# Designs tried in a protein design chat: VHH binders against TATA-binding protein-associated factor 172 (BTAF1). Part 16

Target 1, 176 residues: TATA-binding protein-associated factor 172 (BTAF1), of Homo sapiens (Human) (o14981r1278to1453)
Amino acid sequence: AFLNKYKLHGILCDDMGLGKTLQSICILAGDHCHRAQEYARSKLAECMPLPSLVVCPPTLTGHWVDEVGKFCSREYLNPLHYTGPPTERIRLQHQVKRHNLIVASYDVVRNDIDFFRNIKFNYCILDEGHVIKNGKTKLSKAVKQLTANYRIILSGTPIQNNVLELWSLFDFLMPG
Key: E = the ipSAE of ESMFold2; O = the ipSAE of OpenDDE; V2 = 0.75 times the mean of E and O plus 0.25 times the DockQ between their complexes.

## First folded at step 7 (VHH; framework vhh_gefurulimab)

Design C2 (from k09 with S31D S56D V109T E113Y; at its last look DockQ between E and O 0.02; V2 from the best seeds 0.00; counts 0 for: pae E 9.5 > 2, unsure alone 64.4 < 65, placed apart)
Fold by ESMFold2, look of step 7:
Structure C2 (fold): chain B 176 residues (1-176), chain A 126 residues (1-126)
Amino acid sequence: as target 1 above (176 residues)
Amino acid sequence: EVQLVESGGGLVKPGGSLRLSCAASGFTFSDYAAAWFRQAPGKEREFVSAIWSGGDTTYADSVKGRFTISRDNAKNSLYLQMNSLRAEDTAVYYCATGSILYPYSDEGTDWGYDYWGQGTLVTVSS
């Protein structure tokens, strides 16, 4: 709530009693609903709805889509499962405007970074974000090209092992 | 497949009332937000009112206090009760629905609604 209000970024670790995925879904749905209502009322450009992006391991993309559908009606979050071979992904690119959430794997975002870097996102969430601890990998460099109002890293792994790992994660959180 | 059919339009005197209906079919109406838009002669289409699946409502300032949006999910129907009608309310009224409102777009302010009815004319004149 605090980070959203001031357009700041953060790292969300596991909390007692509520999973980080569900917490993230609540943040996304709440802010998307508020922005849509405010834009309908005011027509201010800064309130214009923007899609959000979840980047996760390929084995988790289906889980994210299922969890969103389980906890949110489509009026709040309507996910696009961005997956498949290149020809299918090109087809999915034409459908982005019909969705307010894109769920994609790290490999897919890296391969299609020219598409993703040209979208302004509301939220960009990195699930299992420890995969960008090494800032020199092609994966880390691709993910850092993303543009978003808010950037969140989800991790169950301790992130504070050394300064270089923290630097890579914070470089994503605070680009530039 | 998806169909939205407006009804209830017509000629009404200033100060009068009119109730618009929109029958929805071909999708799970209760999962989506639904809205009314209108387009006056010679003007751009404008937002009138919306209602979310949970019942929350939003109104344009120009109609607040005079118009009431409602829905009946059992009948897949959307309604607009229009009271205290004025000449400036004369327009074609459209019902619309979609999964998100107002995604970024190069097109007009009604972007993000996937499905639209053909409209019903409301004329407010003596």
Scores: ipSAE 0.007, ipTM 0.331, lowest interface PAE 9.5, mean pLDDT 75
Fold by OpenDDE, look of step 7:
Order: sequence, then C-alpha cells, then structure tokens
Structure C2 (fold): chain B 176 residues (1-176), chain A 126 residues (1-126)
Amino acid sequence: as target 1 above (176 residues)
Amino acid sequence: EVQLVESGGGLVKPGGSLRLSCAASGFTFSDYAAAWFRQAPGKEREFVSAIWSGGDTTYADSVKGRFTISRDNAKNSLYLQMNSLRAEDTAVYYCATGSILYPYSDEGTDWGYDYWGQGTLVTVSS
C-alpha cells in the first residue's frame, strides 16, 4: 500500500460503511503476509511479525471480527476479539501473541492502556477516530500512548471544528 | 541477524553484588522492551525484571528492592544490577526481547520474547 511504502500515516475519510473496513482489512492482510514472508527469509528485526490493532466503538468490535473472518482467511489475519470484563481481558492478554490482529473498543483500550502501550503494533487503526479530537480527554491521552509503525484514522467526518481538534488527530498520526 | 550476548556472571558471596550486561546487535531494545529471566538448576525459567520502551520497569517479587534493571540506548545494552545477593539467586541469567511483551511478573510470559541470549551463570555461595 501507498502508506506502507512511504512510511506515511493518514486519514481515510471515504463514505461510511464497509468500504473503509474492507480496504483496511486488505491492507492489514497484505502487509502481515508480506512481513511474515520477509521475516521467514531474512530474520531481520525490521521484518519481525507485529500485530495490528483496530480500535473502534464497542458496537463495532464484533462487526470488525466478523468482517475479517468473511473476507480474510485466518492464514492472513487471525483476529482476537479483545472484549469482556477485566478478568476475561486478562485471560485474553495471555493469548495476544497467537494473533496478528487485536480488535478492541476505545474504552477497553483506555482501561487497559498499561497493556497496550507496551506492544509495538504494525498498524493502529482508529475507526471513527474523530472521537479523539479532544486532546485533553483520558481516551485521547491513552490512544496517543500506542506505538505503531503505521497509524490510520477512519472517519466520515474528517473536517474538525477548530485547529486544536485537528491538531489532536495529527498528534496521534505523527507523534512528537 | 539479531544477537544477544550476556556477560558479567560469576561467583559471589551472599550479600555481595554483581552487574550483568546484555549487548544487542541487529535489534534495538528501545523500540520494544527487554527483560531478564533466570533458570536455576532443576527449576523452571522465571521472570526477573523487564524494562519497557518508555522506561518503566517491573520486577519479580523475589528481587524487588535488590535488583535494578536499566538500559543504555546509545550502547544498545541492557543491565541488571544485583545487590544483596542470596543463594537462591543462583541461576543462569538470560537476556530476552521480543515483539509482544506485557508487564507482568509471571514466569509464564516468556512466550512473548522472540530473541534470547546464551545466558550467563551467577553463583551465590559462601
């Protein structure tokens, strides 16, 4: 993908619905497959397998997992539905290495940020990412602690009300 | 190619101190996290300490207050300062790093590490 080739981050603001989701799934699957092949051949650290993270509203986590299953074989993407009460999530943390995609809601990522911030992700995708437009919220601060090679915001409303809100989004995309 | 090389192990008396080093090549510790594990004779490998990319540290309960993990990013090296050593600290100490780590003092978390050193022996004996 263009973003991968040029080490770019970006905002996808196409029409709401399956279009952005499917496009994201294709990008993830293709890149994970490519990395796996390169790592198998070269054993270079920069090609080391890394999981990706999709953060989305709670109502969409199951949808993401289902869509991944529909459009992508587990050979390419093996999603972990990171959800449930704290005790369940602790159990899921011990399974994360068996997956190359984690799907979690914003509130879950916020609550378990001490776990997520210590994982190097390949992609970090924020579905409905406009929710972090306020940089002062606990959610925004938590999400900005995530580490990833590539950061993508999916949103149907890319235009923000003011420069501070826009800055918050770019701060996530291009930290530091 | 990724390589981790531990050094600094040796014989020390109880109450003594020792500093272990781990030199990495082909991999940058600071991008991820690094940890020390140890394996005593006849026992399972256990977690000792970890330092995360942000500099946060965690320790097994058995070594808290006695051991200090640190990192030199410029030298791409990991260290373990061990003070007040006890006989039960006798083990082969391993440096480890990997793509997926999480901050638990649990010996069951070693699956998160992809690269390991050869180990360095620490013997605490009178």
Scores: ipSAE 0.308, ipTM 0.682, lowest interface PAE 1.8, mean pLDDT 87
ESMFold2 (binder alone), look of step 7: mean pLDDT 79; pTM 0.809

## First folded at step 9 (VHH; framework vhh_gefurulimab)

Design C3 (from C7 with I100Y; at its last look DockQ between E and O 0.19; V2 from the best seeds 0.00; counts 0 for: pae E 13.9 > 2, unsure alone 58.4 < 65, grease 24.9 > 24.2, placed apart)
Fold by ESMFold2, look of step 9:
Structure C3 (fold): chain B 176 residues (1-176), chain A 126 residues (1-126)
Amino acid sequence: as target 1 above (176 residues)
Amino acid sequence: EVQLVESGGGLVKPGGSLRLSCAASGFTFSSYAAAWFRQAPGKEREFVSAIWEGGDTTYADSVKGRFTISRDNAKNSLYLQMNSLRAEDTAVYYCATGSYLYPYSDEGTDWGYDYWGQGTLVTVSS
């Protein structure tokens, strides 16, 4: 399977024809598998599997769900496409435990922040994350309420110095 | 093997009381959130009450003021005191546990609860 052939050392690279979406999918699947194995062995609460969240522009939510399906079997990543009118989103909220990945748009997360702020995520990925550079917008304030072990921002510029770049991004997203 | 075993169910008249117990084994119970859920015949399982590892509690609106959740970490046990029972409380009651759950205020979700008991039947009938 393609997950076994890919070893990621960076998070936002797009060299060799690979897209940032695929790189992120490999990181999510690998870490989810490792945490599940560790939890089964140790039963430590800190290792319990947690869902991850992808926040992206509304035109890209379907693309993310399709890309996950192309590159991962559902036993590794099982995405929930969190979209639709408010009544449909309430129905989707009741299904969240059946999935280990939620894909939602920025506006949907902002509108439903009371639901999202009550979930602890493993990864929170912001695709096209430049939209939160102004910390005073309603969108930026909503995103700051999300709780995650790791926060990643994807941009059009390839990331160098992968470990330090991750810490810089996390410092911006979690200032306290 | 993680196990949760409920007990204390039975038949009771409206207005009566029951106390449910859940015995936990195979893990460090005190490190996890614990909750009661219930499922009436033909209905979906619904949240009743939760208690966090630090002792904070939440309740569904339908049971507030009538039910009291508690835990005894020395005995690895979870309890539900049910008073002023109504016919609508008739259900199989399940004990569940998890450590990362933050239940939504009055309803909670079963998200994050990975271990469940087999249930104990409570029947409220005249």
Scores: ipSAE 0.000, ipTM 0.137, lowest interface PAE 13.9, mean pLDDT 72
Fold by OpenDDE, look of step 9:
Structure C3 (fold): chain B 176 residues (1-176), chain A 126 residues (1-126)
Amino acid sequence: as target 1 above (176 residues)
Amino acid sequence: EVQLVESGGGLVKPGGSLRLSCAASGFTFSSYAAAWFRQAPGKEREFVSAIWEGGDTTYADSVKGRFTISRDNAKNSLYLQMNSLRAEDTAVYYCATGSYLYPYSDEGTDWGYDYWGQGTLVTVSS
């Protein structure tokens, strides 16, 4: 994948919603496979397998999980649909280590940020990531606490020509 | 190089207490899941306890209420406080760590952990 090859963070803007999802799945599957092979060979700590996170609107969490299952076997990507009431999510937290991909909504990630911020992710993908353009919201602040090797924002809407909004997005992509 | 070094093992009477330590180098404990395993003579290695990145802990049924797993991020160390020790707790205790237990493992499966210490012997005897 392009972003993996160049070790870059980025914003993917595609008018085709399905295209963005599929591209993201391919990037995730390819990188997890490559990373697993590299770790198997080298056993270096820096190459240790890490899970990835997809954050999206609640209406799309099931779609992501379905699409992953459609295009990838569990050998490559084993998604956890992290959803439901707090009692269910507590149960799911104990299952997280058995998966290499977590799919959760923005609100769920915000509410459970104390859990998510303690996980080192390989990829963190924000679907419809323009929602964090306002850096003052609880949501934006929560999402920016996430740690990942690679950060990707997916959006079908043009980035507005507001310096503050643009800065908020880049603050997520390139913290520090 | 990644290294785990256990210490604190020894001889103790039934009902006594021991505190095991595991010092890590080459990585940061706080970024990974960590666990204690033990292997008694003539038996298979078994899960004892684990602590996850977020601080959640799990225990084998045989040690619940008696053992406590913890970590010190500043010292990059893992600990196992063992109280009310029994003869059946006699074993070599191992420290282990890993990023996650994908694809289909749990805290009780040792193959889910990537790095291991040399072990420290705990003997409980009257």
Scores: ipSAE 0.031, ipTM 0.464, lowest interface PAE 3.2, mean pLDDT 85
ESMFold2 (binder alone), look of step 9: mean pLDDT 77; pTM 0.784

Design C4 (from C7 with I100W; at its last look DockQ between E and O 0.06; V2 from the best seeds 0.00; counts 0 for: pae E 13.9 > 2, unsure alone 61.3 < 65, placed apart)
Fold by OpenDDE, look of step 9:
Structure C4 (fold): chain B 176 residues (1-176), chain A 126 residues (1-126)
Amino acid sequence: as target 1 above (176 residues)
Amino acid sequence: EVQLVESGGGLVKPGGSLRLSCAASGFTFSSYAAAWFRQAPGKEREFVSAIWEGGDTTYADSVKGRFTISRDNAKNSLYLQMNSLRAEDTAVYYCATGSWLYPYSDEGTDWGYDYWGQGTLVTVSS
């Protein structure tokens, strides 16, 4: 099926922060809708709906959720703002299947990696993804444990010429 | 084609134990939530237990402390260890799995399962 035939991985660099977010939202909404329709028709396992994950700095998690709400109805994207203290996040884990998009900070994903690494995502978007350029950090190692059909890095900063840093980014995009 | 095949059902005395198995094909359990349901004669199907993608487990109050759900990713199989069985546990037991999102289920531990096995009969009788 088309949904599993092609995997899209890439780095999106745009100087306009709003442009990257909106473009990402459109891609997510469109794909989730298409995937849901295909599954409804075929009931093939490969077409089963999967949630998407946006990982971003803590200051942007609310922004992502707000932007999704502005541009998409809950019919297409129903974001979960995965934030708060550990006790709250445990509660949110029990609600996660009611959502097709999870928005969480890098630190939260790192801390709760045992939860996130066991979920197969459709899209995994790393906003300001240059933060994982150092492959030796706990954060980079945690993020690379995530499983997704499509992996996207969003960054407004140029990719460094350091081969190791570049490799770390590609290691996320193309694991194995 | 996605298939779920239950096994392990049978006749057991009260206080006895059984282990149910569910073998899956056409998909991988490790990516999805899986659950056991049961339907007693003349009753509606009810939730028994579930194991989430991350390994967390949930149980109906009626089976807590007696039943244990588990999975083997290598064998792509789901299990239900049933101890201290009671007459009221008599039912056809079903294995189920489903997508994350479609359709949505609002009944707590019911996550909207899309695929079901044929069921295996468990009879607890003296």
Scores: ipSAE 0.279, ipTM 0.676, lowest interface PAE 2.1, mean pLDDT 86
Fold by ESMFold2, look of step 9:
Structure C4 (fold): chain B 176 residues (1-176), chain A 126 residues (1-126)
Amino acid sequence: as target 1 above (176 residues)
Amino acid sequence: EVQLVESGGGLVKPGGSLRLSCAASGFTFSSYAAAWFRQAPGKEREFVSAIWEGGDTTYADSVKGRFTISRDNAKNSLYLQMNSLRAEDTAVYYCATGSWLYPYSDEGTDWGYDYWGQGTLVTVSS
């Protein structure tokens, strides 16, 4: 059986800020492809196709969807732009199963956390993840309720944190 | 317009055989997984079989060894050969295809399937 013996978690920090999105797309597409191939062959539940989630600032959600479309055919990554007012987001919730990647902003995930916490994700990627450095905010607490096989934080900020900020980031990366 | 049209259903006696067909149009059928589901009267819809774009197949335990799924991408068609039919196989059979590369296919959900046919009735009775 193909098994990943260790969950891959990490903080991807990029002072230049130019390649993180592409690197993340390559990781997502590659792992989704490998998992789909292994599941088709073996039928092991741990290889089951699961969607991935990208959480980013609201100004970047369109960029993520566009970059995925530029670099991947929809058969490998089929993104859902989860955005808009509450009534539109309820409509989008009925379409989530038709996509293997959801792209949403931090505020939207916080507001709709009851919906998102019920999905098991393959990857959960936090772009500009320094927004959860304060572990006591409502946003940080919501984001930490997400369930994923792999959790990645993308940040352009070097890690020069007090222990509480580092604690919050690693609490997300290594859930209980 | 995307369409899936099932055919080949009918009345058959226990132990008999039927072959279901599903004609697909309006999309690139060869790029997607395709599946058969069924729904007996008064029951929830359940997974029967799936075939991925590369030709790999899976089956519900209840039909393994009796049913064979196949596809002909040149004809945009999906097939289900059903042998050794039992009364429990009586249901409306649905053809489905999806937008996910490898939709989940073994818990009886419609996860990852975008398009569905209207169904064809299979009745297995004495």
Scores: ipSAE 0.000, ipTM 0.140, lowest interface PAE 13.9, mean pLDDT 73
ESMFold2 (binder alone), look of step 9: mean pLDDT 78; pTM 0.797

Design C5 (from C7 with I100Y L101P Y102F; at its last look DockQ between E and O 0.02; V2 from the best seeds 0.00; counts 0 for: pae E 13.5 > 2, unsure alone 63.3 < 65, placed apart)
Fold by ESMFold2, look of step 9:
Structure C5 (fold): chain B 176 residues (1-176), chain A 126 residues (1-126)
Amino acid sequence: as target 1 above (176 residues)
Amino acid sequence: EVQLVESGGGLVKPGGSLRLSCAASGFTFSSYAAAWFRQAPGKEREFVSAIWEGGDTTYADSVKGRFTISRDNAKNSLYLQMNSLRAEDTAVYYCATGSYPFPYSDEGTDWGYDYWGQGTLVTVSS
């Protein structure tokens, strides 16, 4: 497997035997480490590290946090499990600067989109991204408000033959 | 008001040892990463060592094996044990804490360290 031979801003299918989650963790850890080293050397504001965001189904948020911790030390990725009732999420919002990765469910991102849309992310990863194939849902409209340097959709199914499905995914990858 | 106060600096001969302390007040110290930085005369401030709230540590390559960072959350204190001191270790040493811990590798960055002490001078000279 050759990371970064695929264009960022794309749809990642599991084709290398490492699994989509591990490939994503390698991309995140490598790029965050490189940018942090450049910022430490240069001190330029434009090189300032930005957090990344993983959006996934609610049953998978804990899995993402666990896999990051299993495969990557906190020196490289320090995830925030953004979950819980609104009161707890407000507390977590005040802790965002202590972390370089946020993991949240689609429903939580939709409900708290006013918070998330004001953050510039390095990577925004949609796990099981076929959930935004209907571009008219409130969920699809919410996730398209996110701002990121790089956007990635992870899917286990081919997405080739439905023009509306492809259109919605394409619109997320290249908004405007 | 958040305050960080360094102490323990002074004049020491090459090969000697020194222990720096940083007393924290006005915030929940145990919830934040903390770090030591240093600035030699006429040079840019540089990272020395950091400790996460969970106890994991990171060191600059130039000090690994000679310096040891530690914290005592019950006393809201950060420490730096400095052994085998060299002339190039001469600097003002600062403790810092903040809301975004940054040891992305063996070296941290100063972004996200919101609070800084006034510094304590360490001079290594015969």
Scores: ipSAE 0.005, ipTM 0.146, lowest interface PAE 13.5, mean pLDDT 73
Fold by OpenDDE, look of step 9:
Structure C5 (fold): chain B 176 residues (1-176), chain A 126 residues (1-126)
Amino acid sequence: as target 1 above (176 residues)
Amino acid sequence: EVQLVESGGGLVKPGGSLRLSCAASGFTFSSYAAAWFRQAPGKEREFVSAIWEGGDTTYADSVKGRFTISRDNAKNSLYLQMNSLRAEDTAVYYCATGSYPFPYSDEGTDWGYDYWGQGTLVTVSS
């Protein structure tokens, strides 16, 4: 994938909402396939398959899972719809290793940050990622605790001219 | 290939101390969570302690205040300092690492860890 080849983090802005989702799915599927093949050959930990995380508004979690299913076979991407009440989410935590993609809402990730922050992700995609533009919110602070090789923000809105808001986004993309 | 090798086990009297080491090759500890587990004779393997990539630590209730987990990034090694040892601490101790770690200190679950050492025996006896 393009971002993998160049070791880039970035913000993807597209007027077409479906386009961003499809592009993201293609990147995820391609990279997971590549990592799996390389790990099978080398058995190096650095090549070990890692799950990816998509964080999005609650109204879009089902959409992401459906779109992944339409465009990718389970062989490449096997999404876990991480949703429901706390009791259900605990059950899903025990199934997470069976999947290479987790889809969860911002609120769910915030509430279960103690679980998510200890997982090493390959990709962390923030759909409608402008929601973390305010770095002082609990949500922004939780999302920034996530660990990933690659971080992507998807947004249909232009980047704000406010320096603090811009900083909050870059703080996620380039931690440390 | 990923490899974990434990050392430091042995015979110790109650109240004594031991320091276990786990040397890693084929990966970097600082990039992954690491943990210690133990298995006593005739019992199931149980969680002892974990350290995550960010440096956070957790401990089983049975070892809190007595054991300390740490790592040396330069040596790519994991350690377990065990103080005030008790007879019930007798077990084979295993080093483990993985990408899906979770602090299941009360349950002894190990599903989040992908690589394991061969273990080192700790015997606490008078």
Scores: ipSAE 0.110, ipTM 0.562, lowest interface PAE 2.4, mean pLDDT 86
ESMFold2 (binder alone), look of step 9: mean pLDDT 78; pTM 0.802

Design C6 (at its last look DockQ between E and O 0.06; V2 from the best seeds 0.00; counts 0 for: pae E 14.2 > 2, placed apart)
Fold by ESMFold2, look of step 9:
Structure C6 (fold): chain B 176 residues (1-176), chain A 124 residues (1-124)
Amino acid sequence: as target 1 above (176 residues)
Amino acid sequence: EVQLVESGGGLVKPGGSLRLSCAASGFTFSSYAAAWFRQAPGKEREFVSAIWEGGDTTYADSVKGRFTISRDNAKNSLYLQMNSLRAEDTAVYYCATGSYLYPYDEGDWGYDYWGQGTLVTVSS
């Protein structure tokens, strides 16, 4: 898609919520395939295979994993459902190399930010990204520590309530 | 059950040739990148060659022009034809495949499945 072609970041709003998850899955699968082809022929570091991250509300992590499995064979996207108590999560950390997509909740990313900030991601997708409207929360500050080539915010909620909401979202999209 | 089994190693004189094989089972071999690595005595394991599902190949500079990687997806097999062998090619050779579609081919990032290795000795 257009955002990938020009290495742009963006906010994908779909007020009816129709197809946002599928559109994101198509972007992830397509770019992972393209990057592997270009890396094989060019060896450019910018094309190196990298995992992607989906951050969403805890009630939606299972849905994301199910949707990826429904629309992609694991040969193209192999998701890791990063969830559970701390002991389970340290076990999952040892398995992250086996997957090209990590799906985690906002609270889990915040709690384990020391682990996540050391990974360079291809895409970082924030589903229901209006949760970082307040840039001063611990959650917003944690999410802004993530390193990714591309950052996308998905939201079905209108984003027009005040300037601070816009600044927080744009600050994530354009990290300084 | 994912398995990789190397074969074809042995003793060979400098300038000679060997063909290594790796039999893959327990997964859809044709959909994954596959690679050869080697570890010489006293050295870290190093990349030798990789082949992607579409047939594109890469080689370490030290083996370009002498080694040829290939795959036979119908037989779930990976091969390494090694020509013009030198003493510095002496190593245990490992077959590897990734848990990602496109593992990093200059290191071991993304290669989670490994064989036990086959020894190649080049001596006069």
Scores: ipSAE 0.000, ipTM 0.144, lowest interface PAE 14.2, mean pLDDT 74
Fold by OpenDDE, look of step 9:
Structure C6 (fold): chain B 176 residues (1-176), chain A 124 residues (1-124)
Amino acid sequence: as target 1 above (176 residues)
Amino acid sequence: EVQLVESGGGLVKPGGSLRLSCAASGFTFSSYAAAWFRQAPGKEREFVSAIWEGGDTTYADSVKGRFTISRDNAKNSLYLQMNSLRAEDTAVYYCATGSYLYPYDEGDWGYDYWGQGTLVTVSS
């Protein structure tokens, strides 16, 4: 993938919501496949398997999982729908090692940040990522605790050219 | 290839102290979480302590207040300072790390790389 090749973080904006999702799925599937092959061959630490995370509105978590299932076999992407009450999520936490993609809502990630911040992700994708434009919210602060090789924000909504809002987004993309 | 090598084990009297070290090659501790496990004769391997990527630490209840986990990024090493040692602390101690870990102080799942272990014997 283009972003992987250049080790870039970025914001993907597309008028077509389905297009962004599909593009993201392709990037994830391609990279996970590539990493798996490289690790199998070299056993290098930098190539070891890492899961990816998609954070999105709660209404879209099921959609992401369904779309992944439609376009990718479990061999490439095996998504975990990380949702439900706290007791269910604890059960799902013990299943994470069996998956290479976690899909969770913003609120769930916020609530379970102590779990998520201790996972090194390959990709962290924020769908409708403009929601973190306010850097002072608990949500923004939680999301910025996530660790990933690559960070992507997806948004179909124009982002206002407010210095503080832009800074919050870039703070996520390029911490420090 | 990733290698973890433990050292510092030995014989110590009850109430004594030991400092274990784990040197990593082909892997950077600063990029990931790391943990110590131990296995006593005839028992299952159990969690001892972990240091997470952000620097937070966790300990098994049996070692809280006595053991301290730390890391030196410059030396790419993990340490376990063990004070007030007891006979029940006798075990082979293992250093472990992985691509992604969980803030649980139980089980050994989630760890992909392990050292060969170093023996700690606490006896009068």
Scores: ipSAE 0.125, ipTM 0.572, lowest interface PAE 2.4, mean pLDDT 87
ESMFold2 (binder alone), look of step 9: mean pLDDT 81; pTM 0.825

